# Designs tried in a protein design chat: miniprotein binders against p81326. Part 98

Target 1, 226 residues: p81326
Amino acid sequence: MLHFGGFIMEINHISKILEKEREEYIRNKVEEYLKQGFSKDDAVNKANQSWRTYIGHRIQDVIYNLLKKFLKDSGLKVTTDKALNNRNLPEELDKVKRLIAINYGEYLFLPDADVIVYKVENNDIKIIAIISVKNSFRERRFETTYWKLKLKESPVTSHIKVFLATPDKDNEISYKCPNGKPKKMRIILEYELDGIYFLKEDFEETEKAKHFGKIVEDIIEISKKL
Short names: E, the ipSAE of ESMFold2; O, the ipSAE of OpenDDE; V2, 0.75 times the mean of E and O plus 0.25 times the DockQ between their complexes.

## First folded at step 11 (miniprotein)

Design W27 (at its last look DockQ between E and O 0.01; V2 from the best seeds 0.00; counts 0 for: pae E 14.4 > 1.5, placed apart)
Fold by OpenDDE base, look of step 11:
Structure W27 (fold): chain B 226 residues (1-226), chain A 80 residues (1-80)
Amino acid sequence: as target 1 above (226 residues)
Amino acid sequence: GPEEILLEALKLIFEALELAEKGDPESLEKALKLLEKAIELIQKALDQGVPEELRKKLEEAFKDAEELLEEIKEELEKQK
């Protein structure tokens, strides 16, 4: 459906859009933390940390809504790990939760799954993909890779594609070998994950590293093979 | 400037999308208002004259906003 093109191109501006709110957000948070008794330096640091969390959630929400919208016509469904973090789940979501669980012997734990794409066919649920959304790679750089490897260890979850979606504002993984120097993180993430989708135009495209606009098509194609 | 208008319009469109995905009538109505505002902003920028590259982006955003607007209207009609 040709209609995906506009919103997909618009996603390139998400970082700029959100960044406009930063100054006001930081100012308000600093004031809040000062009132709580923090020093100015601590307040600023805490505000910046809060901003990182905030902007991360905002980007995740946008991606979630886009995927939910654009996958709907294909009969694919979208949920989040947050939605699964409930004691009383509808049967469908309870099944989804169980189908992404990782075995640690006595315990089952869920991977970080910012967005989960699945289909329901003949009353059976098939998990198609997990999308990890990262605004920056300052923290937990290989967390998504860890979960991919863990999911791969079980025949129950080994088929689940794990994708990374990022605006990569700081160009941490946009290029493999800028100036002839290999970027370890890009190389490893691209190698271990099923795909990296950029919410920007300025990146090195490869078979696995694509513009976010390709994610819908890729997911639909994967879904047809399951 | 026109770039700022684009960013603001896109913000509204994304917010409208979020509201639309909730699916309840109140959210849909709010989404409509946001989209109408986005459309107005874009139209204003286009009317002022903008560089070709920015014009294309604005036109795309306009189209997206209109499409989403129509989808929401249809959904609201179905719910009546």
Scores: ipSAE 0.550, ipTM 0.825, lowest interface PAE 1.0, mean pLDDT 91
Fold by ESMFold2, look of step 11:
Structure W27 (fold): chain B 226 residues (1-226), chain A 80 residues (1-80)
Amino acid sequence: as target 1 above (226 residues)
Amino acid sequence: GPEEILLEALKLIFEALELAEKGDPESLEKALKLLEKAIELIQKALDQGVPEELRKKLEEAFKDAEELLEEIKEELEKQK
């Protein structure tokens, strides 16, 4: 049995907690780069780049652990792109990797899938959903929509749901038409993806755009149809 | 052949996307150059005349590359 109240509270605080960390992180990284001999301006730029990488991994790790915890009792398993890139893959994860891979001739590429949800039934593996985790959209636009479009091209992968999870700290996609001005990114993402799940309360809810607390229930329902 | 051109163009688009996600002006400029090359390759393949299924894939890749190119240009303009 799942206890969604604690899940929702923890999720709503992720972006707030991580934004508090940002200023301290930047200060420490600037100091580190200055010790390495970089100029002040270079150190600041490098620290900001470092933060963008760090925050993405932090949010992904939190989401992975929450989904793993709350999907466990439903017979659903969760893994990550990092785990699938491990040299010594267990047989189960090697099958997951092959089921989501996109073939470019002699190259086998994984989609931009931060978190992967799958089930194992009768020694068969079925991929349920791929979740892309984004903190910001200022620099990252096409990854998630591109992979959904490519997965739709094959009947083998066309069933895989592609979700976006985001705190959307800058309100880049939280509303379709804030102040009467359409947000192209929100409109495209909602049209192309199977769902957008916000790690906050303040957003325009639609049939595809929901609070992240709904993702567990949605994934379980989808898994029953497959 | 056109199939090989599509594969090369997709590689360039993925490399450009990875560079654009870094967000600094140097990486954005590199991403622009890769996308311009990808667009050029796709146009060359389309001009040769291709089977319908390959034409559809090339047109989709062209659209993806154009959208990313425009967003990168806007971001570089903002950073000026």
Scores: ipSAE 0.000, ipTM 0.191, lowest interface PAE 14.4, mean pLDDT 77
ESMFold2 (binder alone), look of step 11: mean pLDDT 85; pTM 0.820

Design W28 (at its last look DockQ between E and O 0.45; V2 from the best seeds 0.00; counts 0 for: pae E 8.7 > 1.5)
Fold by ESMFold2, look of step 11:
Structure W28 (fold): chain B 226 residues (1-226), chain A 101 residues (1-101)
Amino acid sequence: as target 1 above (226 residues)
Amino acid sequence: GPEEILEEAKKLLEEAEKLIEEARKLAEKGDPESLEKALKLLEKAIELLEKAIELIDKALDQGVPDELRLKLLEAFFKALELLEEAEELLEKIKEELEKQK
């Protein structure tokens, strides 16, 4: 298995390293929003929301690029929900989009699938896994479990593994029973999802809750079971 | 030292980026000879990028000051971005060459 020791260590701390940018980012964004006519209070609130989106996208991009690099030699391909929302999709990506879409009567919607892993065999596409990347759990605590349940409703999508990748820097789901009290969010996420991969060192490791560095090996193993 | 490794990696990234742009111009011409030349330039660019990634990874393993770690990570992410660009263009060129058979 390809594991770059220094890089694996750095990815587990990527959110901490990026946090050093926060103060300058916030100052610049507040200035931009003030120039747009927002009050000081509104500008600060918008800047903080902008930072949360920015750092989440930075972490997602790193994860995407890592998976693309390290899965390519195993015949596995990687794409993103952003790429799938493009109006002019290559034929291959159009097939990927159709294979993960969920039917709500007259409407089709994509699950929360920041990163999608698939393979191509004889012009056929098999979706292996989707990875939801979350930097915090303030608003969409169980969104990923909802999408896992929806994917299980159809034989076409029921095989798709659903993973959560997170730095969880505020320890919202790092332990099952902190101080002897069950952490409902961690317990439900671990029960419903196929895996939780932490971008940090300090968490309660289980069969489903692992260091992020294990995700490549796990995806490759899953792809062989088809 | 790690600073020298960072500067070497940056030079490799610059060389690879230039090769990718040259390959893009050749691919726009569309004739088989230009496409074959573009393919060779991209293979070289990929080689340079993989070398840069290896150098940066080894530098990060040595333990470095936080300022230098950020610069090494930024270079590493740039290398991955360029590698994606090069590999994507490489596949498009291979597909175009197959169409012209």
Scores: ipSAE 0.011, ipTM 0.429, lowest interface PAE 8.7, mean pLDDT 83
Fold by OpenDDE base, look of step 11:
Structure W28 (fold): chain B 226 residues (1-226), chain A 101 residues (1-101)
Amino acid sequence: as target 1 above (226 residues)
Amino acid sequence: GPEEILEEAKKLLEEAEKLIEEARKLAEKGDPESLEKALKLLEKAIELLEKAIELIDKALDQGVPDELRLKLLEAFFKALELLEEAEELLEKIKEELEKQK
């Protein structure tokens, strides 16, 4: 069994690794948009937006792969909202999908769930946690909080832990009160969510705000209580 | 040294990637014989990837310059990606084989 535990701490470098691709990616996208008839400035802006989306997905994929591997030995399973967006789902995933669904009266919708951790016991599915992965907080700053609150409204989903994982490269939520001024976003996210996990070392640690390296242990511990 | 380990790890990743691609092509045929061959290739690929990860881990433990560290970590993340791909495909093939029995 591969002991991946040492690698979790190395996740701090993920941003640096992915950023190596940025220049080439931007260049190619700019060229593409220029060919589409956009101005140089528009092409650059669109390329940068595309990069933000792209890098966000890449980080999410890495986190998914890490969690899947690290949780496997504990008998825990991992999926994504993307995997649940299929018409024909295996029975297990169909159950997972139903167990995270939020009721809006005539409609059921899924929360944004970049990573979903669950266990199977005696053919019953128990949802343990949803992890939202955010590379930056430029957009949809409190989206994860919204979903947490919605999940709390139902006895079916109220037990599901909601975590945020982020490198927070711009230090938007790394500290609560830098220079004596409260960072509202950090305070609110920490209050409303079950935990924030940083893919970096330079942050203010609290009971709920931890290094990403702790997420596996925390999830396993939660799973034992369910 | 760590640089040699990185090169070895990269070779293992490349070989594993080839095996996964070959397995995918075989799996597309859908016949039991092809599926069984694909399984064997994927098992080998997984073995190679696990070995690569072990090598990388060993190199990281020796203390390496930042530049080399980043390269090792890049290889590690690539290994994880390939492992996920191989394992997912393996599971799908197993399920298909069970349905055909």
Scores: ipSAE 0.370, ipTM 0.707, lowest interface PAE 1.6, mean pLDDT 90
ESMFold2 (binder alone), look of step 11: mean pLDDT 88; pTM 0.871

Design W29 (at its last look DockQ between E and O 0.72; V2 from the best seeds 0.00; counts 0 for: pae E 7.8 > 1.5)
Fold by ESMFold2, look of step 11:
Structure W29 (fold): chain B 226 residues (1-226), chain A 101 residues (1-101)
Amino acid sequence: as target 1 above (226 residues)
Amino acid sequence: GPEEILEEAKKLLEEAEKLIEEARKLAEKGDPESLEKALKLLEKAIELLEKAIELIEKALDQGVPDELRLKLLKAFFKALELLEEAEELLEKIKEELEKQK
C-alpha cells in the first residue's frame, strides 16, 4: 500500500525532478524544429517556449495523479479541465462541467479549474474543490481570484473551495513582505483564495499557505462537512 | 538494498509499458477476442505497476541519499502515469465490449 506520508517532503521536489529533464527535452525539440526548416536561433527560442508549456502541463499531470490515487479510498473523485473539454462527455463528467460553469447571461464559461475534486452521493454530484495549477505568474496573475469571486456570487457554487498549487520557482508569491516590501500578489491571493499549496520547502507558511503534502487531508476534512 | 529495488521497479515499469502498448494495438482491431486479450494484458500491467509502486515506497522508507531519492520519485511518478493509461484503456475496452454484446 502506498503511504502518502512517506512522500510528503518528496512532493516538494517535483519542480527539481522535472527540471532535470529540461536539457533532453530542449535538445529533442531543437532537432524537431530544425527538421521543420526553422533557423537555429528560432528553433532554440521555440524549444524554450515549448518547454515552459510542457513543464506546466507536466506539473498538472503529477498533481492530478497524486490526488486521484490518494483520494480514491475516501470516496472522492478527480477530473481535469482537459477531460471536461472533450466533445462527447460521459454523463457524470457532463454534470461536473455544468456544476462549475459560470453564467454570463447567454454564455457559459469554465473557471480556471485545472483539477476538480468531487463526490457522488445518490447519483448526485457535489463539487468539493477546484485546484488551479500555476508554474509561473507572468500572465493573468489574478485570474484564479477572479474565478473564486465569480463562483462565490452564486449560491450553487459558493461552497466550492478554490486552491492554488504551485512550485513558485521564481519566488513570486512565496513571502508576504520580501525585502521589507509587501508582495501584493501573495497577499491578495492568500486573502481571496481558500488555500495556497506550495510544491517546495522555502516559503512563508500561514493558515492558508501550506506545504502541498497537506492538501489531501484538507480536502478530506472539507468533504466531511459537505 | 534501495538501488536494487529501484532497478526492479524500473524493470516492472518497462514490462507494464510493453503490455499497455500491446493491449492498445489489440484494442484497435476491435473484435471481441482481441478486446478480451487486451483486457488480460491490462490487468497484468496494472498488477505490475502496483507492485512497482509498493517497491518504491519500501525503498523510500529505508532512508536514501538525495540523488537516489529523486530517482525513486521519478520512477514513482512514471508508475502513476502508466497506471492511469492502463486504467483508462481498460475502461474503454470494457465499455466497447458491452456495446458489442
Scores: ipSAE 0.015, ipTM 0.458, lowest interface PAE 7.8, mean pLDDT 83
Fold by OpenDDE base, look of step 11:
Structure W29 (fold): chain B 226 residues (1-226), chain A 101 residues (1-101)
Amino acid sequence: as target 1 above (226 residues)
Amino acid sequence: GPEEILEEAKKLLEEAEKLIEEARKLAEKGDPESLEKALKLLEKAIELLEKAIELIEKALDQGVPDELRLKLLKAFFKALELLEEAEELLEKIKEELEKQK
């Protein structure tokens, strides 16, 4: 039994918890921007943009912490692309970085990888999964899909599972065909990615679209096959 | 009751946070004695955080109103954040101690 197994289902409330901080955050940022000489309208717009970025990072951090804890007992390790953006990496992380790198001829670039799950066996590193965390799909709707496709192009990275985790607050991808009309974004993301994990209850469940509570089990199962 | 548990959990989180900060300051000194002291503080912090999580679990199992549930979950997420900080720092200190041997 996972040490924190009872809490994984409670992640549905993360958006509600963070939203309580919004009013204070916005107020403080508006004041800051006003002091910088912005108009009231500009200050409000900038504050709202800042909030979107902030809440996105907060959700990512929570997911990272959860996965790190839940996967620890299975011997799986978790890192982030941010942690890999260092000139002086430990040997382990340097290997991780190299194993997720995408070749662009003269250059190697990392995919957007909010969370990276890997295992170490006999001093060899195997990358298991990359999880992209999206709070909203207002921007970069198919960025995760792009990276999945790029990873598939190399035998070095083709085995890496790419997952999307989202609360999908605006119900942009929660249902495939609401009111009989296909939601292109849901259909494409579900088709191209290895899975979509929702931090909510109100969504259309499929083989690839699941509650976030299933991600740990799925990752562990994938890890056994590698 | 669950409210009392929440307050106790919050106290544990605050204490753990203080210990982590103290450990960080000690680790910055870099000498073996300071590093060893820092390790002990972090171990204690981790213990407190784990206890807080257990308490929160107990409270959630009792069936709590939504408002209290959210507060408990907030505390839980904070505990996880602090655990990550403590464990990361602990690992770094251990590595440094090994390099100095």
Scores: ipSAE 0.452, ipTM 0.765, lowest interface PAE 1.3, mean pLDDT 91
ESMFold2 (binder alone), look of step 11: mean pLDDT 88; pTM 0.877

Design W3 (at its last look DockQ between E and O 0.76; V2 from the best seeds 0.00; counts 0 for: pae E 3.9 > 1.5)
Fold by ESMFold2, look of step 11:
Structure W3 (fold): chain B 226 residues (1-226), chain A 83 residues (1-83)
Amino acid sequence: as target 1 above (226 residues)
Amino acid sequence: SEEEKKIEELLLKALKLLFEALELAEKGDYEEAIKKLEEAVKLLEEALKIAKELGNEELIKKVEDLLKDVKELIEEIKEKLEE
């Protein structure tokens, strides 16, 4: 297996790389919205929302491609919630979808997961981990922990590891006790989730809060125990 | 310093090209992926030159490791293209 250290340590700068494009992205989007007939104020607001969506998707795409590349030789497969939401699922992905779905009585919903890691053994699928990619924690702060708790409620899904991957550019969860005060969000996320993987250098590292560069090795080790 | 800022700029440009190439390779666009990776190699080689002039052993190692990984990725994608 190719060692995952060289590339992955530099992913810590993905937010910085993308932020350099923000000004021009916003300018271009404002012009697009103005051409669609939006007022200047509405165009600016929409452009800023568009940027937040765009940067989140870009970070997710990078994570997906890195995991797919570096888990492949270990027999692990990677998919996304977007792929699972297609109407015409191949049989393998349909099985993945059913294996992570949460039962709400007469309704069946997928957890909010951006990247799903699984393996195939003897035509059976075993879900290893779900990785939620969060760029900001201003809204829906504990959504990932909610899904972990729901997955724990069934013996079919209780083994599934739930990870959070984040650049945490604004230091919302980087430290447990900033200024001597416990940060509720960091404490709860770390307690409930199976791991938090930071795409940056400066954060309080613990057994569960790690550099993103360790995620491939961790997933491989977990897969061997399942 | 000005030289350290230049190294950072080169590294960020190379990493952007690397991530774009991974996406292209996933889509099967191998020729374009290789093209972007070869551009990234040139940027990393320039960054390495500057790091050596500065005598910064930590930066030298970091750039050398990344350059090795990018070159290996190029060879992997070339094998896919020829299949």
Scores: ipSAE 0.309, ipTM 0.701, lowest interface PAE 3.9, mean pLDDT 86
Fold by OpenDDE base, look of step 11:
Structure W3 (fold): chain B 226 residues (1-226), chain A 83 residues (1-83)
Amino acid sequence: as target 1 above (226 residues)
Amino acid sequence: SEEEKKIEELLLKALKLLFEALELAEKGDYEEAIKKLEEAVKLLEEALKIAKELGNEELIKKVEDLLKDVKELIEEIKEKLEE
């Protein structure tokens, strides 16, 4: 088992690493949008929005790659909701897709599942966890909570752990009661989700709120109980 | 200190390469992944040198642990390349 203990701890720097690319990224995007005929102000705004999307995907990709690597030796597999958005899926992924689907009566819909961890035993698929990756909480603050609650409503999906992974750059959920004032979002997310994993060191640790470095061990432990 | 900032800069560069290497390895581009990791090793070795010069045991340990991880990853990818 490659104990990348040192490397996982250094994930705290992911935000800094990506931020170094921001200036060049923004400059290039602004130029692109100006060539498309947008005003300078519109180009800047669009570039900033593009950056937010870009950095979110980059963080998600890093987390996906890390989990895929560190969980491989335990026999666990990792996929993404994007990989499931195909008409022609391998049998294994088709089963994964069906096992995370939420029932809305006439329709089945997939939860937001940036990363899906599952195991294969005797050709049977068991979903272990879904990890939602959020760089910021500006939009859809409780979307992950909604999906967790929906997954709990079915005996097919009720066992699936839902985790949130975030660098929480803006310290929106890093502390429960900073200066004696409750942070509603932290309290609700921690209460409703199975865990919050921080890609940073400066946060209030609890039973459910941990450093991202603990997520691999936690997932492996959960997988053994299932 | 200026030296500590330099160590941090080197670490950030090395980590960037490490993340990129992981992505490349997942795509099956093992040769390019190894190249990036080897570059990361060079950066980390430089950082380690500075940390030792400063006598900062915490930084030394941190960099040594990361170096170990990167070297192990290189060997793992090399094994895959030979398969």
Scores: ipSAE 0.570, ipTM 0.821, lowest interface PAE 1.0, mean pLDDT 92
ESMFold2 (binder alone), look of step 11: mean pLDDT 87; pTM 0.842

Design W30 (at its last look DockQ between E and O 0.10; V2 from the best seeds 0.00; counts 0 for: pae E 10.3 > 1.5, placed apart)
Fold by ESMFold2, look of step 11:
Structure W30 (fold): chain B 226 residues (1-226), chain A 101 residues (1-101)
Amino acid sequence: as target 1 above (226 residues)
Amino acid sequence: GPEEILEEAEKLLEEAEKLIEEARKLAEKGDPESLEKALKLLEKAIELLEKAIELIDKALDQGVPEELREKLKLAFFKALLLLYEAEELLEKIKEELEKQK
């Protein structure tokens, strides 16, 4: 019989197959960017960023469907920032979009939240949590913490929990003090975020750093307090 | 009861996972005959996964003891992951076969 550890093993299996194809993907994207006039160094950097986005979206889709299925019987709904950026939104999603927007004085911008959990009570919407899905921390390493800090600035959004979900294949944040040296990224992310959920077995578990399988229970419990 | 439904769903997942692995090996070979065999295996795997998802969904809707509910959630999660893997590989194989006339 399989357990949550089986989920993490399947993610690693998929990643292994995709790594075999990574070199071809990168080569093709580099050629594409060179045709657009980028230098070789810029084309390579853009191609690697494209790959990380691609693999991250695959994981995001799984997370979205899992949360949608397992939160529905608790009266919770799930959407994505991608869905909120569509040109013609249903009324409910337009309300969700307005409720998570960040104020920059004369401008109002949507945070880069991958998955958004909310509830509807008497035609009113309350945002419960956002989940950022990151496959790598080499680019925009603290973007998720930035959005958490912005949401904390207003009493009307300060209740929104900000979670990070990651396979962390390269062990960039899996342990707080690997080899006796504090890992700045792990320590800052764990301090600033409401939770880190690992899509693998090998990591240092803490109050805020857990296996991804715990996220449904955590979200449900939070929603009951709001 | 629900334990039997979980056991059947887990057997479907195991079979589907085996079919996907076999299809991946055939797809790596790359010849048209191997690619066609991989398509058939993936189509079967998708059928098994959809059946597993349906069984788990039915069991979850009927209410179950908490410990069984968590096991059903894990099985549902795995079924979704395998389904995404199978569908992605299936599309890649179809594209490759079209290129090879």
Scores: ipSAE 0.006, ipTM 0.337, lowest interface PAE 10.3, mean pLDDT 79
Fold by OpenDDE base, look of step 11:
Structure W30 (fold): chain B 226 residues (1-226), chain A 101 residues (1-101)
Amino acid sequence: as target 1 above (226 residues)
Amino acid sequence: GPEEILEEAEKLLEEAEKLIEEARKLAEKGDPESLEKALKLLEKAIELLEKAIELIDKALDQGVPEELREKLKLAFFKALLLLYEAEELLEKIKEELEKQK
């Protein structure tokens, strides 16, 4: 058992740590936008939007680094769509890029892939999973589902697992039927995706909806079957 | 003991955080000299953070009370967050320096 396996269960604290930075971040951004000539209300709104983007990227980065670290001992590799956007790619990453590409006839496009997990065996690359990281579902609510469906359309990519990782702070998808009312987004995402992993404890656990702490084990298990 | 390790780790995190912030400010200036200085600060910050992570890991391998374990875990995650921040900034600065060449 990787010495760090126990740390993944504590990922809930990452959100707490990041939230401590919020007040200072907002204050600084408000001041910046005021200096740019925005009204107070506009400055606050822009600062809040900036924070959402900022924290989203940080969470994504943390998840990437955690997975990279925890999967390393299993021989699995991790990259990002951002890394694949380079013009000059190493051969390995160029192969990864080609193996996740979606065919649109004359064009190949990459799915949104915040984290890509793959293995290299005998110089062959096998894509294992794509992980989409969402801090909130205000925008692009079903984008991950779209990419999952597109990946299923090709025998080249149909085996790729697509996971969603989220702290779901606003409880948009944490429960299926709170107060007897179905949460459409939770139900659809859970149905279409291979798994949802929560960076918190207060969620309805199912076969596909798990704590983020389980993602490493699940990925390793999938990798053994591929 | 583990408590002393936590204290040392937290100190390292604080120092690293200061270095990262200073590096960020220097990087904002954008001139080659400031960028080079920022790189050095970030390299130092990374070293401190790696040391902190090592210390925390060592402490967690020891039998520690649950309360202390929780604190160590928190410190560990903080270290990882800071490490990423430092590495990301380092890469950005390197890219900027290459563009200026």
Scores: ipSAE 0.019, ipTM 0.422, lowest interface PAE 5.4, mean pLDDT 87
ESMFold2 (binder alone), look of step 11: mean pLDDT 87; pTM 0.869

